# VH-VL binders against q9h9l3: the designs that were tried, part 161

Target 1, 176 residues: q9h9l3
Amino acid sequence: PRKMVAIDCEMVGTGPKGHVSSLARCSIVNYNGDVLYDEYILPPCHIVDYRTRWSGIRKQHMVNATPFKIARGQILKILTGKIVVGHAIHNDFKALQYFHPKSLTRDTSHIPPLNRKADCPENATMSLKHLTKKLLNRDIQVGKSGHSSVEDAQATMELYKLVEVEWEEHLARNPP
Short names: E, the ipSAE of ESMFold2; O, the ipSAE of OpenDDE; V2, 0.75 times the mean of E and O plus 0.25 times the DockQ between their complexes.

## First folded at step 8 (VH-VL)

Design V14 (framework fv_unasnemab; at its last look DockQ between E and O 0.21; V2 from the best seeds 0.00; counts 0 for: pae O 7.9 > 2, placed apart)
Fold by OpenDDE, look of step 8:
Structure V14 (fold): chain C 176 residues (1-176), chain A 122 residues (1-122), chain B 107 residues (1-107)
Amino acid sequence: as target 1 above (176 residues)
Amino acid sequence: EVQLVESGGGLVQPGRSLRLSCTASGFDFSYHYMDWVRQAPGKGLEWVAEIRNKFNSYTTYYAESVKGRFTISRDDSKSIVYLQMNSLRTEDTALYYCARDEYVGSYYFDYWGKGTTVTVSS
Amino acid sequence: DIQMTQSPSSVSASVGDRVTITCRASQGISSYLNWYQQKPGKAPKLLIYDASSLQSGVPSRFSGSGSGTDFTLTISSLQPEDFASYFCQQANSFPYTFGGGTKVEME
């Protein structure tokens, strides 16, 4: 079986009125929850909105942040050839300007068995926070300091592990 | 082109001090961890020290054999990594390499200098 | 500390031969194992990182395998320029440690 990693990214606002979401932090963990990658990332454009309340990113974090191009290269090397687990992962890939093969992607926001296990409608899009609380009895994204991308990536991996066997079998029979 | 150039090596007596320098060019120095690795004559490689600069702070790591005697530091504005060696011993005699540490979920030394020779002898 | 036991210490081979070098860690190091080549009077050169990833510019005749405690470097068909010393190195935890090295000599 292929190696599996989970990814979570934090974005800041760039461009006019800060409406462009740019990568500012990326965290990657392995199957056991060990941190493989965790870096602040410097966007190529001026940051207009740090979105600190949600992202946890502050101006001081950008002082020695890894330039986007360098970070992207590092991250892609980690992801290449692996099964990548994330929550609403299309946002992460978009921020990375990278497209991972669909057959190797696992989005916990779109796994019906996971929602079913959480007593949620199978086709509903549930938040990572809600699923984590319901299925892992753990609180994430608590407080006003913003999200922890490492914590979120770890939670995402743990959620997927709950339905891994069933979902992988389903995907084998129904390849995307 | 990535280049690492070590300097500061020489012949010293036991108990003396020596400071090595490694000047880096051709890459964003401030975004890479840097290491010192040494090789005694005719022997294998021995990791000596590493300095990291993650999240706006420096963190250093040392081999037990040099802990308390050697200090690794860096000047990002000059793209230089240093190795201050105090209380030198004969067993510290070696060719000292500086190496760039790359990280992609795993750490490895992808670029090495040519080394600078340190000889500790009475 | 993690001890890296590398074997053999030396091997005599001819051009075209398949050469295998083994590295064993005293404890699990996942895939955090690198291989370096060193020629006389030269600095080490990275060949393989993360146990099996080929460094850019390194010929495809070099390959790495293994995880946990047992790792292998393979040269599928030895070339004249491959006569050198080879070292494994674990990057799982500090202090980083190297294997004792393997000298590949001409038979």
Scores: ipSAE 0.014, ipTM 0.611, lowest interface PAE 7.9, mean pLDDT 92
Fold by ESMFold2, look of step 8:
Structure V14 (fold): chain C 176 residues (1-176), chain A 122 residues (1-122), chain B 107 residues (1-107)
Amino acid sequence: as target 1 above (176 residues)
Amino acid sequence: EVQLVESGGGLVQPGRSLRLSCTASGFDFSYHYMDWVRQAPGKGLEWVAEIRNKFNSYTTYYAESVKGRFTISRDDSKSIVYLQMNSLRTEDTALYYCARDEYVGSYYFDYWGKGTTVTVSS
Amino acid sequence: DIQMTQSPSSVSASVGDRVTITCRASQGISSYLNWYQQKPGKAPKLLIYDASSLQSGVPSRFSGSGSGTDFTLTISSLQPEDFASYFCQQANSFPYTFGGGTKVEME
């Protein structure tokens, strides 16, 4: 059996006018929701927009943050060889400057059986907040203080577990 | 190379205290759970305690037989796990192993020290 | 507490034999079962984790199977270095518990 982890990232704005999304926090949890990694990450470029309303990142968090190159090495060591679960996970991989094998990637924003359980159109892209409320009866991302990557990664893993048997069997019959 | 080296064992009388130490090297200690497992002479293995890592609030867990008497702790800056053993009983006589608890996806003890002997007798 | 029952308590076997050791949990533990080898005077060594996953550096003659309550460790062709005690251990819930062990010894 291949082991799985769930990941969630928060990004800040760098580059011209703060339009580039750069990694500023990453959380990884195991199948049981134990936290494997949770670090604030210092982007290699100047932060133009902390995007705090969504990211939860403030200047204080960057004071002792792990430099991006070091954090990326730590994160990739955890991800290598594992099934990685995320929500809209392409954005997380882009921020990590990393390509995880598609056969080992699970994106809860694109799993038709999960949408079906939530009474959502199977081809729609649903937010993590919406799916979590509908299927887990839990409110995440509450308030204006921003998201918690730990909370979001844990919710993502719980959502995947609801469809894990069905979806893993589907992927075995239909390799990506 | 991952290494775990236990120390602090010895001969003590019932009711006394002893502190075991486990010095870790060769891995990022602050990212791992750490456990103590003991083995009485000629007997099987008994899990004693676990301390989780900084990401999981350093939460501790204990076997019922040692709750209230033993305290597991860690110092990530020194890469040391401790087992404070108070109110020792003859039943605590064992070889005490320090073990690394790998927890990515499942929980198992992937590296063990050689152990330190604790003998509790009058 | 989850009781782990190993069978048999000892096995007399020869080099080249297939050895099978079973472990039964008193309640369901999914696949959260590990196998360890212990030689006299040595620390335990992890062989199998999560019921069937082979630890790095462990020879492929060792395999594990099972889920739920019934688990098996198999040594497909016993080697001289495999004469040892073997322990199962559940990691489903605290307290973690070990089986009583199986001593594999020369016939």
Scores: ipSAE 0.333, ipTM 0.779, lowest interface PAE 4.0, mean pLDDT 92
ESMFold2 (binder alone), look of step 8: mean pLDDT 94; pTM 0.951

Design V6 (framework fv_unasnemab; at its last look DockQ between E and O 0.28; V2 from the best seeds 0.00; counts 0 for: pae O 5.6 > 2)
Fold by ESMFold2, look of step 8:
Structure V6 (fold): chain C 176 residues (1-176), chain A 122 residues (1-122), chain B 107 residues (1-107)
Amino acid sequence: as target 1 above (176 residues)
Amino acid sequence: EVQLVESGGGLVQPGRSLRLSCTASGFTFSYHYMDWVRQAPGKGLEWVAEIRNKFNSYTTYYAESVKGRFTISRDDSKSIVYLQMNSLRTEDTALYYCARDEYSGSYYFDYWGKGTTVTVSS
Amino acid sequence: DIQMTQSPSSVSASVGDRVTITCRASQGISSYLNWYQQKPGKAPKLLIYDASSLQSGVPSRFSGSGSGTDFTLTISSLQPEDFASYFCQQANSFPRTFGGGTKVEME
């Protein structure tokens, strides 16, 4: 069987009015929650809006950040050939300028059995914070200093494990 | 090219201390877990210790036979992993290998040094 | 601790023979099993990781199989350079543990 990792990214605003989302941090954890990657990443474009309230990214983090092209290579080496779990994961792949095979992608924001466990409508899009609080009795993204991508990636993997057997069987019967 | 070079072995009396070093080159040292594995003369392989990477707060793990006596540590700026061996016993006599471990989601020793010999006898 | 029972402890074989080495774990280890080759006076060399994945640069005559508790290393057609000792190692849990080794020797 394929190995499984979870990813979470934080983005900053670049481009006109800071409306373009550019990768500024990426964290990857394995099935056991061990951190495989966690780096601040310097976007190739000028940062207009750090989006610190949500991203947790500050100017100081960029001082020794890994340039995007280098970081992308490091990240893709880890993701290749693995089942990748994320929350609203299409945003993470877009920020990486990368396509991962749909058959190897798991998105905790769109798993009906997971919503069912949280007593939510099966087709609702639920936040990572809400699912984590409800299903793991854990508060993430606490305070006003922004999100931790390590914390979020670890929570995402734990949430997936709650439904892994059921969902993997579903996908085997219903290939994407 | 990945290289691991162990040093610091020698002959010591029981109860004494020795520090092994392993100098690494040819890869991003700070991302890898590093391990020590030993082999007594004519015997099999015995895992000794592991130190995790900067992303995992350099967490350490030890075999029961060395716990409390040995300390693994690393200096990422110099690309060196250490094994401090205190209260040495005759059963610690072995060739000590430094091994590179994984950071990509699998756990295996893909590169090994040539080892450094530790002999504990009176 | 997970005990790794490796068999046989030695095997006599000729060039061209198929050689099979087995490794049994005392508890389930999923596919977290690695195989190493060691020649006299040399460090171990990784052959197979994750039970069946061939390490880069290792000849395709080496293959691994198994999951759970029972694992096999196969050398499909033994070559002169394959006379060596072989070790399995589980990476599922701490402490990491090795099998006792199998010496493949000239008949």
Scores: ipSAE 0.097, ipTM 0.702, lowest interface PAE 5.3, mean pLDDT 91
Fold by OpenDDE, look of step 8:
Formats: C-alpha cells, structure tokens, sequence
Structure V6 (fold): chain C 176 residues (1-176), chain A 122 residues (1-122), chain B 107 residues (1-107)
C-alpha cells in the first residue's frame, strides 16, 4: 500500500520588510513523478518581496493565483493520510501552516543512508541540488529564472526511492 | 448548486466537424480543471480530453484516439469549456459528458453534465 | 497506457446481498482510483475517490479498498436503488482510463 507523495513549495516575502515567508506555489507529485498538484497561491498579505531569483515567482503569477485558504484546503486533502516526502520539509509545512504526522513524514535532508550513498557525511545537511547531481546525475535549479517546484518535488521523490526499502525498515524498527 | 450543461451535439457525416460546449455554473470555474468523457451506445466510459488552467496558461491532454483531431479549450470569463471535433469518424459516435475535476489525493470527476449526443454516420 | 481490467462484467444479486467488484491496473497506480455509479439514461455519479474515500452523500454501505494494482468496491447490503453499472477509473497518469464496467442486475 503505497500512498506516497512528494511536495515542494515556493515562498515569497510578506510582512514588514518581507521577512515573513508566505506560500506562493505548491507542487505535489505521486510516486511515479506525475504531477498531482501545481498551483500559484495568493498570500493573504501583501507581497513585499517576490524573491524571484530563488522562488521563480513574479507579480504576473499572482493575477489568477489561488487564494491561500482555498489552496491550503486542496493541499491538505491530498496530504492527509499519505506518506509525505520532501527536502527540508519543515519549511513547506510551516508555510502551509500545517504539520503532518512525523511518522508519515520523510525528509530527504535528514536521511543518513541517502548521504552515505552520495559519499557525503551521514549527519550533514546536503542540498537537494547536490544530492540530485550525485545520485541521479541530473542538474536541477539551473538558470536565473528561479526554482521549479515540480522539478524539485520529482527529484526529491526519486532520491527517496533510492533508499526507500532500507529507510522504511529502519523506521519500522525505530519509529519517530 | 453546481451545474454543467452540454450543447452542440448532432448528426454529422464522417470527415465533418462539430463543436461542443459546456456551460458551468454554481462554482468558481477558473479553479477547476475540466474534462470531456464520452460513452458510445451500450458501451463503457472513455476519457477524451482534459484542460487545465494554471500559471496564466492552459495545458491540455488528449486520448490517443482523438489526438490531432479534437481540441479542448475554455473561456474562464464565460465559464465555458469547448470541444472542437474535426475529421469525425463513425467511432466518435457517443454521448459526450462534461465533467468537473476536483482534488483530494488525486483527481476525480465529482460533477457531470447530462451529456450531448454526437452521431457520425454516412 | 494503463489498462483497467474490471470484473465481473455483470453480476446478478438480490436485495440485501453483499456485492464485490474488482478492478486491476496494468501497473501501479498507488491509491489514485475512483469508482462511479451509472444508472440507465443518467450521467455517472462519483462514489469513491482515492481508492477508499467515500464521496459526500454516498451511503456508508459503499466502500472501497486497495492500493497499487488491485482494487475492490464493496456494497455491504445491496439496496433496490443500487442496481446499476459501476466503473473504476485511474487518475495516476494520462491518458485517464476507465474499467470496462460492471452491471449489477436483479436476480
């Protein structure tokens, strides 16, 4: 019974001086990498910093963006009851103002066997870009147009699949 | 109340064209993907096409049986989804349903129109 | 393309009977499987989504189970209004595909 999805979110800056990270795009893919969800999301507060260089978000993307409350509802429906895979996923959940059960969460930034496979220190926090290049021989987050959350979510899922069996067994023996 | 009303069906000869319309009401049309599903007389359901609206653009998907002949489009300002059918064949004869997509773990068709009949015959 | 094999094609049953319909995918589709009911002359109606989630307004006698390639729709106690055709549909990938359907008839 594989109910597994991978998630990646892009954030923009809201609030004073744009220091608050608000959800502006969310992408969710299934186990096979097919896109289940990919939407621009309109924050409830005025956007001060689009952080375009990193987020890829521009003002034009917000014209028909899905309001946060609606998007959150849609996303939560997808995530509920699933094993959710992400990279540094706590940031995504924070932006969603949602916390998924730890027992159903997989963070590829904190999987020692994955780092070991990539010839990295097991306890180090490696970037998604680095792991993807080392283990999948694929370049992501290339260019100046910002990140692709779909691409990042797909890469995250593929990385996890490399260590899925080993890690799931470990978690079964050592539940969080 | 969510409503989907199909129109544009009729009798046509092979090789001809027909344009179907589906008018939606009772929900925010632009927030939903829309699909066409058809059912030949006495047969099962066959997915035809899907159109998504995101990132200020449209993405379309088609069944292999209609690729290159059918075009799905939409007008969000009017809450209408269209199916342009060119080079019609006898095997295209079916009741054509308009369906609304919804999200929950995956996509599903939670609302359907009553359908419009397309008959292709010489 | 993902082929959906639905069985049986037809089943005769009586009111109160337990009815089970199966759907098999040619490849893994996780839980991205929906079930629809269709009565003669009517549009399909959603019963179950995401393999096991009951659509709002659908009686609790309907249930769905399965993951990966094998799925089941169960009617715990068949009611007169349940005589209809039933279809499974995968939403894992494009093209979207339906099962061949199962007609539940009165014995």
Amino acid sequence: as target 1 above (176 residues)
Amino acid sequence: EVQLVESGGGLVQPGRSLRLSCTASGFTFSYHYMDWVRQAPGKGLEWVAEIRNKFNSYTTYYAESVKGRFTISRDDSKSIVYLQMNSLRTEDTALYYCARDEYSGSYYFDYWGKGTTVTVSS
Amino acid sequence: DIQMTQSPSSVSASVGDRVTITCRASQGISSYLNWYQQKPGKAPKLLIYDASSLQSGVPSRFSGSGSGTDFTLTISSLQPEDFASYFCQQANSFPRTFGGGTKVEME
Scores: ipSAE 0.019, ipTM 0.647, lowest interface PAE 5.6, mean pLDDT 92
ESMFold2 (binder alone), look of step 8: mean pLDDT 94; pTM 0.954

Design V7 (framework fv_unasnemab; at its last look DockQ between E and O 0.36; V2 from the best seeds 0.00; counts 0 for: pae O 8.9 > 2)
Fold by OpenDDE, look of step 8:
Structure V7 (fold): chain C 176 residues (1-176), chain A 122 residues (1-122), chain B 107 residues (1-107)
Amino acid sequence: as target 1 above (176 residues)
Amino acid sequence: EVQLVESGGGLVQPGRSLRLSCTASGFTFSYHYMDWVRQAPGKGLEWVAEIRNKFNSYTTYYAESVKGRFTISRDDSKSIVYLQMNSLRTEDTALYYCARDEYSDSYYFDYWGKGTTVTVSS
Amino acid sequence: DIQMTQSPSSVSASVGDRVTITCRASQGISSYLNWYQQKPGKAPKLLIYDASSLQSGVPSRFSGSGSGTDFTLTISSLQPEDFASYFCQQANSFPYTFGGGTKVEME
């Protein structure tokens, strides 16, 4: 069996009117929830909107932030060859400008058995916060300080573990 | 080329203090955690301390044998990591290596200095 | 603390021999195990990280395997330059700890 990690990223706004989402923090945890990577990341372009309410990112966090190119290399080194778990993970990969193999990707926002377990429609896209509350009885993303990417990555991994056996069997029979 | 150069070693009496320095070059110092590892004469390797710089703050870790006596610190502007050693004991006698941390799933020491010798003797 | 038990403490071998060194952790450390080579009067050199990942520039005759508590370093065909001491090190949790070392000597 391949090693498994969970990833969550925070993005800030760059480009015109801050509409471009640029990576500003990335957190990666292993199967047990241990933090493997957690860094502030400096986008290559000027930050127009820190999106602090959601991202938790402030200007002060960028003072010693890891340049994007360097961070990307570090992150890819961790992800390569592993099963990567995330929630709406396409956003994370987009921000990383990286494409992980679909066969090695697990998106908890698109796992019908997970939704079913949470008494949600199987084909609906549920938030990480909602699933975490329903299935783990845990509150995440509370307050006004923004998201914790470590907390979110850990929650994502825990959610996936609830349906891991069933889903992996399904994927084996129905490879993406 | 990555280089780590230790200095500050010497002969001291028990109870005295010594400060080691490790000057780094050839890489972005502030992007790496730094460690001290020591090796007593004819013995194995012993991890001593690590200093991390995450989210604009420093976090330090120590071996139990040196807690309360040794202090690891760093100056990112100068690319130097330090080891302040107080209340030295004879068992602290060792070659002290500076090591750079790199990581994948966990951390490893990919570059080492040549070491600086600390001798504690009455 | 996690104790690392390395065996054997020494081994005599000849050029071309297959050499195996083992390291056992007192508790599970996943794959967070590194191997280093040290020659007399020299600093340690990284060989393997994360149990099985070969460090850049290290010959392919070196390999690492294992997970959990039992790990192995293998030299498939010993070369003259491989006579040295070898150490395992766990990076699962602080304090980091090393094995006692294995000295590979010429027979």
Scores: ipSAE 0.013, ipTM 0.614, lowest interface PAE 8.9, mean pLDDT 92
Fold by ESMFold2, look of step 8:
Formats: structure tokens, sequence, C-alpha cells
Structure V7 (fold): chain C 176 residues (1-176), chain A 122 residues (1-122), chain B 107 residues (1-107)
């Protein structure tokens, strides 16, 4: 009886030309959608591009943000031993400098039954915004304030719950 | 390391009020839900109230037997949770425990204080 | 409210015995079931959370099992310090509710 959480991260640009994605916000919710973690995170490197249009991150958010090393420790403590759900979750794990066991990872961007419910090609990679609109009748990422990682994590969990029984049975028969 | 210390209990007449306090230390208080659980003399445990954490808007929940009479609140800057008990009744007589809910896994009370006794009697 | 029914209400046992305590929920609670130990005059102590997960520092002779409505706490070899009362508690929905308890006492 493993517990399940959903994660979503927002990144800013660091490194040469701001092309490296560095963690600047992380939100984690439990199965019921309760928020377990939601902090702004200060990358260890200089921020070149806040990417505010998509990330919602502004300079003022970094003033009292949790340093990356501390935040990473807090986040990994929550994730350890749990099934972790995300959307294009490899990006989140990359920003965390972390590899979660594949057997405990669920990526809503790559679940054929979920695409089928949305009347989308089963092997297509679908955006969180599109799946949420189609399957939950919700508009997320609305306006010009950037993405809300809490909103996105909650949507991701609700999407997974639509196919959870079918997909968990599939994975039990076909261990990754 | 983790400590929860309740205070504010005592003997009080029916219809009167008391305010309980629970001072917490040794953990990140603002991340946890905090609960009150009571135990009447020689009886089982009864959940009373919960206050959620900063990430969840400090939402509160109450047992039906105390709704409208009791108010749970918290001050994260002082690491204190309160229980304001109004219109006390004899059936509110119990040892009142402050309990911590583990926020990162399931909903369970992993640390309990020693409790503070409330006696409601004429 | 979800009623939690513990059985038995009392157990007479000797050191070394296997003790089994059951808890039944009036409706499905998935695995949101916790077990606590309480000694006279003391606060409850968490033993098992989420039906089967052993709390840190709790001896491995304690184990929990079950899901849905039927749950079991087992003490594989009773020790002198295990004579106490045991309570189950559901955390599936508010209000959280406790079982009536099981007193494990010396035979």
Amino acid sequence: as target 1 above (176 residues)
Amino acid sequence: EVQLVESGGGLVQPGRSLRLSCTASGFTFSYHYMDWVRQAPGKGLEWVAEIRNKFNSYTTYYAESVKGRFTISRDDSKSIVYLQMNSLRTEDTALYYCARDEYSDSYYFDYWGKGTTVTVSS
Amino acid sequence: DIQMTQSPSSVSASVGDRVTITCRASQGISSYLNWYQQKPGKAPKLLIYDASSLQSGVPSRFSGSGSGTDFTLTISSLQPEDFASYFCQQANSFPYTFGGGTKVEME
C-alpha cells in the first residue's frame, strides 16, 4: 500500500544564455489534492532569464526563497518511497537532480488510456492544459501570470485518478 | 526532539469558557496539521478538531459534538496551537491531547503531548 | 460517521503468545487505518500507519495488515512491555474515529 503524490515544478533560465532550466518553485500534493509542499526555490547559479511569462517567477519571489540544497532535501524526503505523478515528469526530476525509480513514476503525458479518454491519439504527447480542459472541464494556466504549480500538480493528480485502476493493473502485469 | 506541551486546563463550571494552548518545538511547525484529541476518564479516544497548515489556508475541522462551541487556531510565529472552548458541558470533561499530523505521508498522529485536564462540574 | 469496531475488547495472554486484534470499519477506508498503543496514564503512541507501515522505533514484532473494511494488528511474540490497550483509528474522512480499544492483559 504505497502512497501517491503529484509534483509540478517551475523553472528559470540559468547557465549560458539562460538555456539551463533550474528549479525555482516546486509544489507537491497528495492523493486528495492537499498541498504538502509549495515553496519558491533559489537556484545555486545566477538567474539569467526568469521566464516569467511561463514560470510566473519574478525577482521578488527569490528574495526569501529557500536555497536549492535545502529545498531539494525537503522535497526528496516527501518523494522517497512514494508513487510520484507528474506531467512530462522527467523535466521535474532533472531540475531536482534526482532519479525516482521508474516503477514508482507516473507520467500523465505518456499514458495511452488517458489519451484515449480525451479522444486523442494514444501515443501522442498531450499538454496538461489540453488534457485538463478535455477531461476535467477546467481551464488551467489562464491569463498572463504564468503557470501555478499548485494548480498544475492538483490537475495532474485528478487526471491520473481517471485511469488509475486500469493503469496500475497494466503496470502490475508489465513491470517497468 | 519533538515536543508538544499543553496547558490551560482546569476545573470550570458548565457554561463557562477555557482556552487551551499547545506549545510545539523540534520540527517545522508551519508545515504540519495540528489536532486536539480528548479522552474522558476511563474511556476511549475522541477526535475534537484539526487545523491545517500554511499551504492549505489554515482550514479548520471540528467534531459535531463541539461545532459552534470550540475554535481551533494557531500562531506559526510562536509555534502554538489553541483550542478556545466556550459553553462547556459536563461531557467535555476529559484529558485533552495536542497531536501532530504527519504532513508528508498519511494522516496519522505521530507525536502526542501529555495532555491537559479539563473538568466541567458544578 | 465511520464506525470502527474492535474485537476482542480484552485479551488475556502470556509472554511469548501471538496476539491478533481486529478492526472493522462500517464502510471502506482504503488503507487509511492507524494503530496506537496506550499504557495507563500515558499518551497514545503510534505503532502502525496506513494499515501496514511500521512507525520508526517500533519493534518488528508488531505488524499490521488489511484494506477496505477489515484490518488486523498482530504481535508475533508478546513481551512484558506490550501489556497495554490498543486502538485503531480511521483517517479516511472527517470526523476521524477510533475503535473502542482492546486491552491486552496478563493471563
Scores: ipSAE 0.307, ipTM 0.759, lowest interface PAE 3.6, mean pLDDT 91
ESMFold2 (binder alone), look of step 8: mean pLDDT 94; pTM 0.950

Design V8 (framework fv_unasnemab; at its last look DockQ between E and O 0.03; V2 from the best seeds 0.00; counts 0 for: pae E 16.8 > 2, placed apart)
Fold by OpenDDE, look of step 8:
Structure V8 (fold): chain C 176 residues (1-176), chain A 122 residues (1-122), chain B 107 residues (1-107)
Amino acid sequence: as target 1 above (176 residues)
Amino acid sequence: EVQLVESGGGLVQPGRSLRLSCTASGFTFSYHYMDWVRQAPGKGLEWVAEIRNKFNSYTTYYAESVKGRFTISRDDSKSIVYLQMNSLRTEDTALYYCARDEYSGSYYFDYWGKGTTVTVSS
Amino acid sequence: DIQMTQSPSSVSASVGDRVTITCRASQGINSYLNWYQQKPGKAPKLLIYDASSLQSGVPSRFSGSGSGTDFTLTISSLQPEDFASYFCQQANSFPRTFGGGTKVEME
């Protein structure tokens, strides 16, 4: 079986009016939930909006942040050849300016058996917070300090593990 | 070129203290976790401690055999990692290596120093 | 703690031989297993990381395999410079732990 990791990224706003989402933190955990990577990342462009309420990112976090180019290299080394699990993971890949093979990608926001297990419509897009509460009886993304990308990555992995066998069998029969 | 140079080893009596240093060069020190690994004469490798610099704070991990006695620390401005060894025991006698951690889906020690010898004897 | 059992403790071999070293973890460590080579009087050198990834600059005759609890380091054709000690190390959890080592010596 292929190695599996879960990823979650936090973004800040750059460019005109801060409308460009730039990577500012990335967390990667292994199958057991152990942290493999967790770094603040310095965008190549000036940060206009830290989006702190959601991202948890503050100006002080950028003082010793890893430059984007370096961080991207580190992250890609971890992801290459792995099954990558994430929630709405296309946003993470976009921020990384990286495209992981679809056959090796698992998006927990688009797994019908997972939604079914949570008594949600199979074709609906449910939030990570909702699924985590419903299926793991765990509260994430609480408070006003912003998200924890490590916590979110761990939750994403745990959610996927609930449907891993069924979903992997489905994918084997129906490759993307 | 990546270089790690250990220093501070020597002969000490049991119960005494010793401080090891490892000076790093050739890479961005603050981007890497640093570890100490020791090897008793004619024996295998034993992990001792790790220090991580993350989000402007440090996290440390220790082997059970040295917990409460050893302290790992670092000075990123000087690219140095330290190992303060207190209450030394004869079983602490070993060659102590400084090692750099690297990320690639896991953690591994891709660079090692030449080591510094610590001898604890009455 | 995760115990790493390495076997054999020593092996006698000749140049050109295929050498296999095994490492068993007391519990599942996924693929977070590294292999190091150490020559007498020298520091360890990384050979394989993440169970099967060859470190840059390491000859292709070295390979690693395995996942979960059982891992193998293979030297496809032993060269004179390969006589050394070899160690496995798990990076799944703390404390980090090494195998007992395997000494590859000339027959």
Scores: ipSAE 0.030, ipTM 0.634, lowest interface PAE 5.7, mean pLDDT 92
Fold by ESMFold2, look of step 8:
Structure V8 (fold): chain C 176 residues (1-176), chain A 122 residues (1-122), chain B 107 residues (1-107)
Amino acid sequence: as target 1 above (176 residues)
Amino acid sequence: EVQLVESGGGLVQPGRSLRLSCTASGFTFSYHYMDWVRQAPGKGLEWVAEIRNKFNSYTTYYAESVKGRFTISRDDSKSIVYLQMNSLRTEDTALYYCARDEYSGSYYFDYWGKGTTVTVSS
Amino acid sequence: DIQMTQSPSSVSASVGDRVTITCRASQGINSYLNWYQQKPGKAPKLLIYDASSLQSGVPSRFSGSGSGTDFTLTISSLQPEDFASYFCQQANSFPRTFGGGTKVEME
């Protein structure tokens, strides 16, 4: 059986008017929630908008941040060959400029059995905060200091475990 | 039709033990979280304990007033929730309700049993 | 523990009246607030969950509003079967806690 990790990223605004989302923090946890990677990452482009209220990223975090190219190499070594769990994970892969095989990708924002457990429409994209509160009875992303990638990655793995047996069986019967 | 039927209440002396049972029917029991809520005579409602499902490793939570004395457990094959009450005190006197908690993360008690009375007195 | 302060403790009302019951949490609970009705000798019955969502089978004259710390239950036109006690309950954190109740009486 393949090893499984969960990833969460925080992005800042780069490009014209700060509208491009660029990777500025990445956290990866293993199946048990142990932190395998947690780094602030310096985008290759000028940061126009730190988006601090959501990202938790401040200018001080960028002073000693790992350059994007180096961080990407470190991150991809961890992800290669593993089942990767995330929430709205397409955005994380886009920020990494990376494609992970669909057969090894799990997105907690699009798992019908998980939505059903949360009493949400099975085709809806539900926020991590909402699912975590409803299904784990925990508040994440509390306060006005932005999100914690570590906290979010850990919550994402715990949410997936709630449906892991059912969903892995479903995917085995219905390969992506 | 969802039904919850509590049993096992009675009159006991302080320091004794009592085990409550709640038999559930009419829904997929193994998916739901289950709770005990009590109501002392003429008083309001007090949450006692919650047990989660297999997918949450049957995690349990307790009110501080009962922690260490009460144990909530479940048997999914029989659709039964238990409340083992040890070292009973007079302040544990109440009508004990079994309640179904919504398993989809909106924690509310949508079905309640009629309750079973526990009276603790000398 | 999050204290739930409910007011008034009782209200006298007539059929057709608009009744408003308030519930205040000692700290923010987002929208994780439920309302229950209880008649003497009966178990509580869920009316409203998540502050404003009406439980199935509950008449539309019941409504809930609020977020954060301040919440209300409103009965727009009181019916004879609505004379009962009403309890709020927070589901934001453990332990789950209930308000002290509001008795709605005929007069």
Scores: ipSAE 0.000, ipTM 0.476, lowest interface PAE 16.8, mean pLDDT 89
ESMFold2 (binder alone), look of step 8: mean pLDDT 94; pTM 0.952

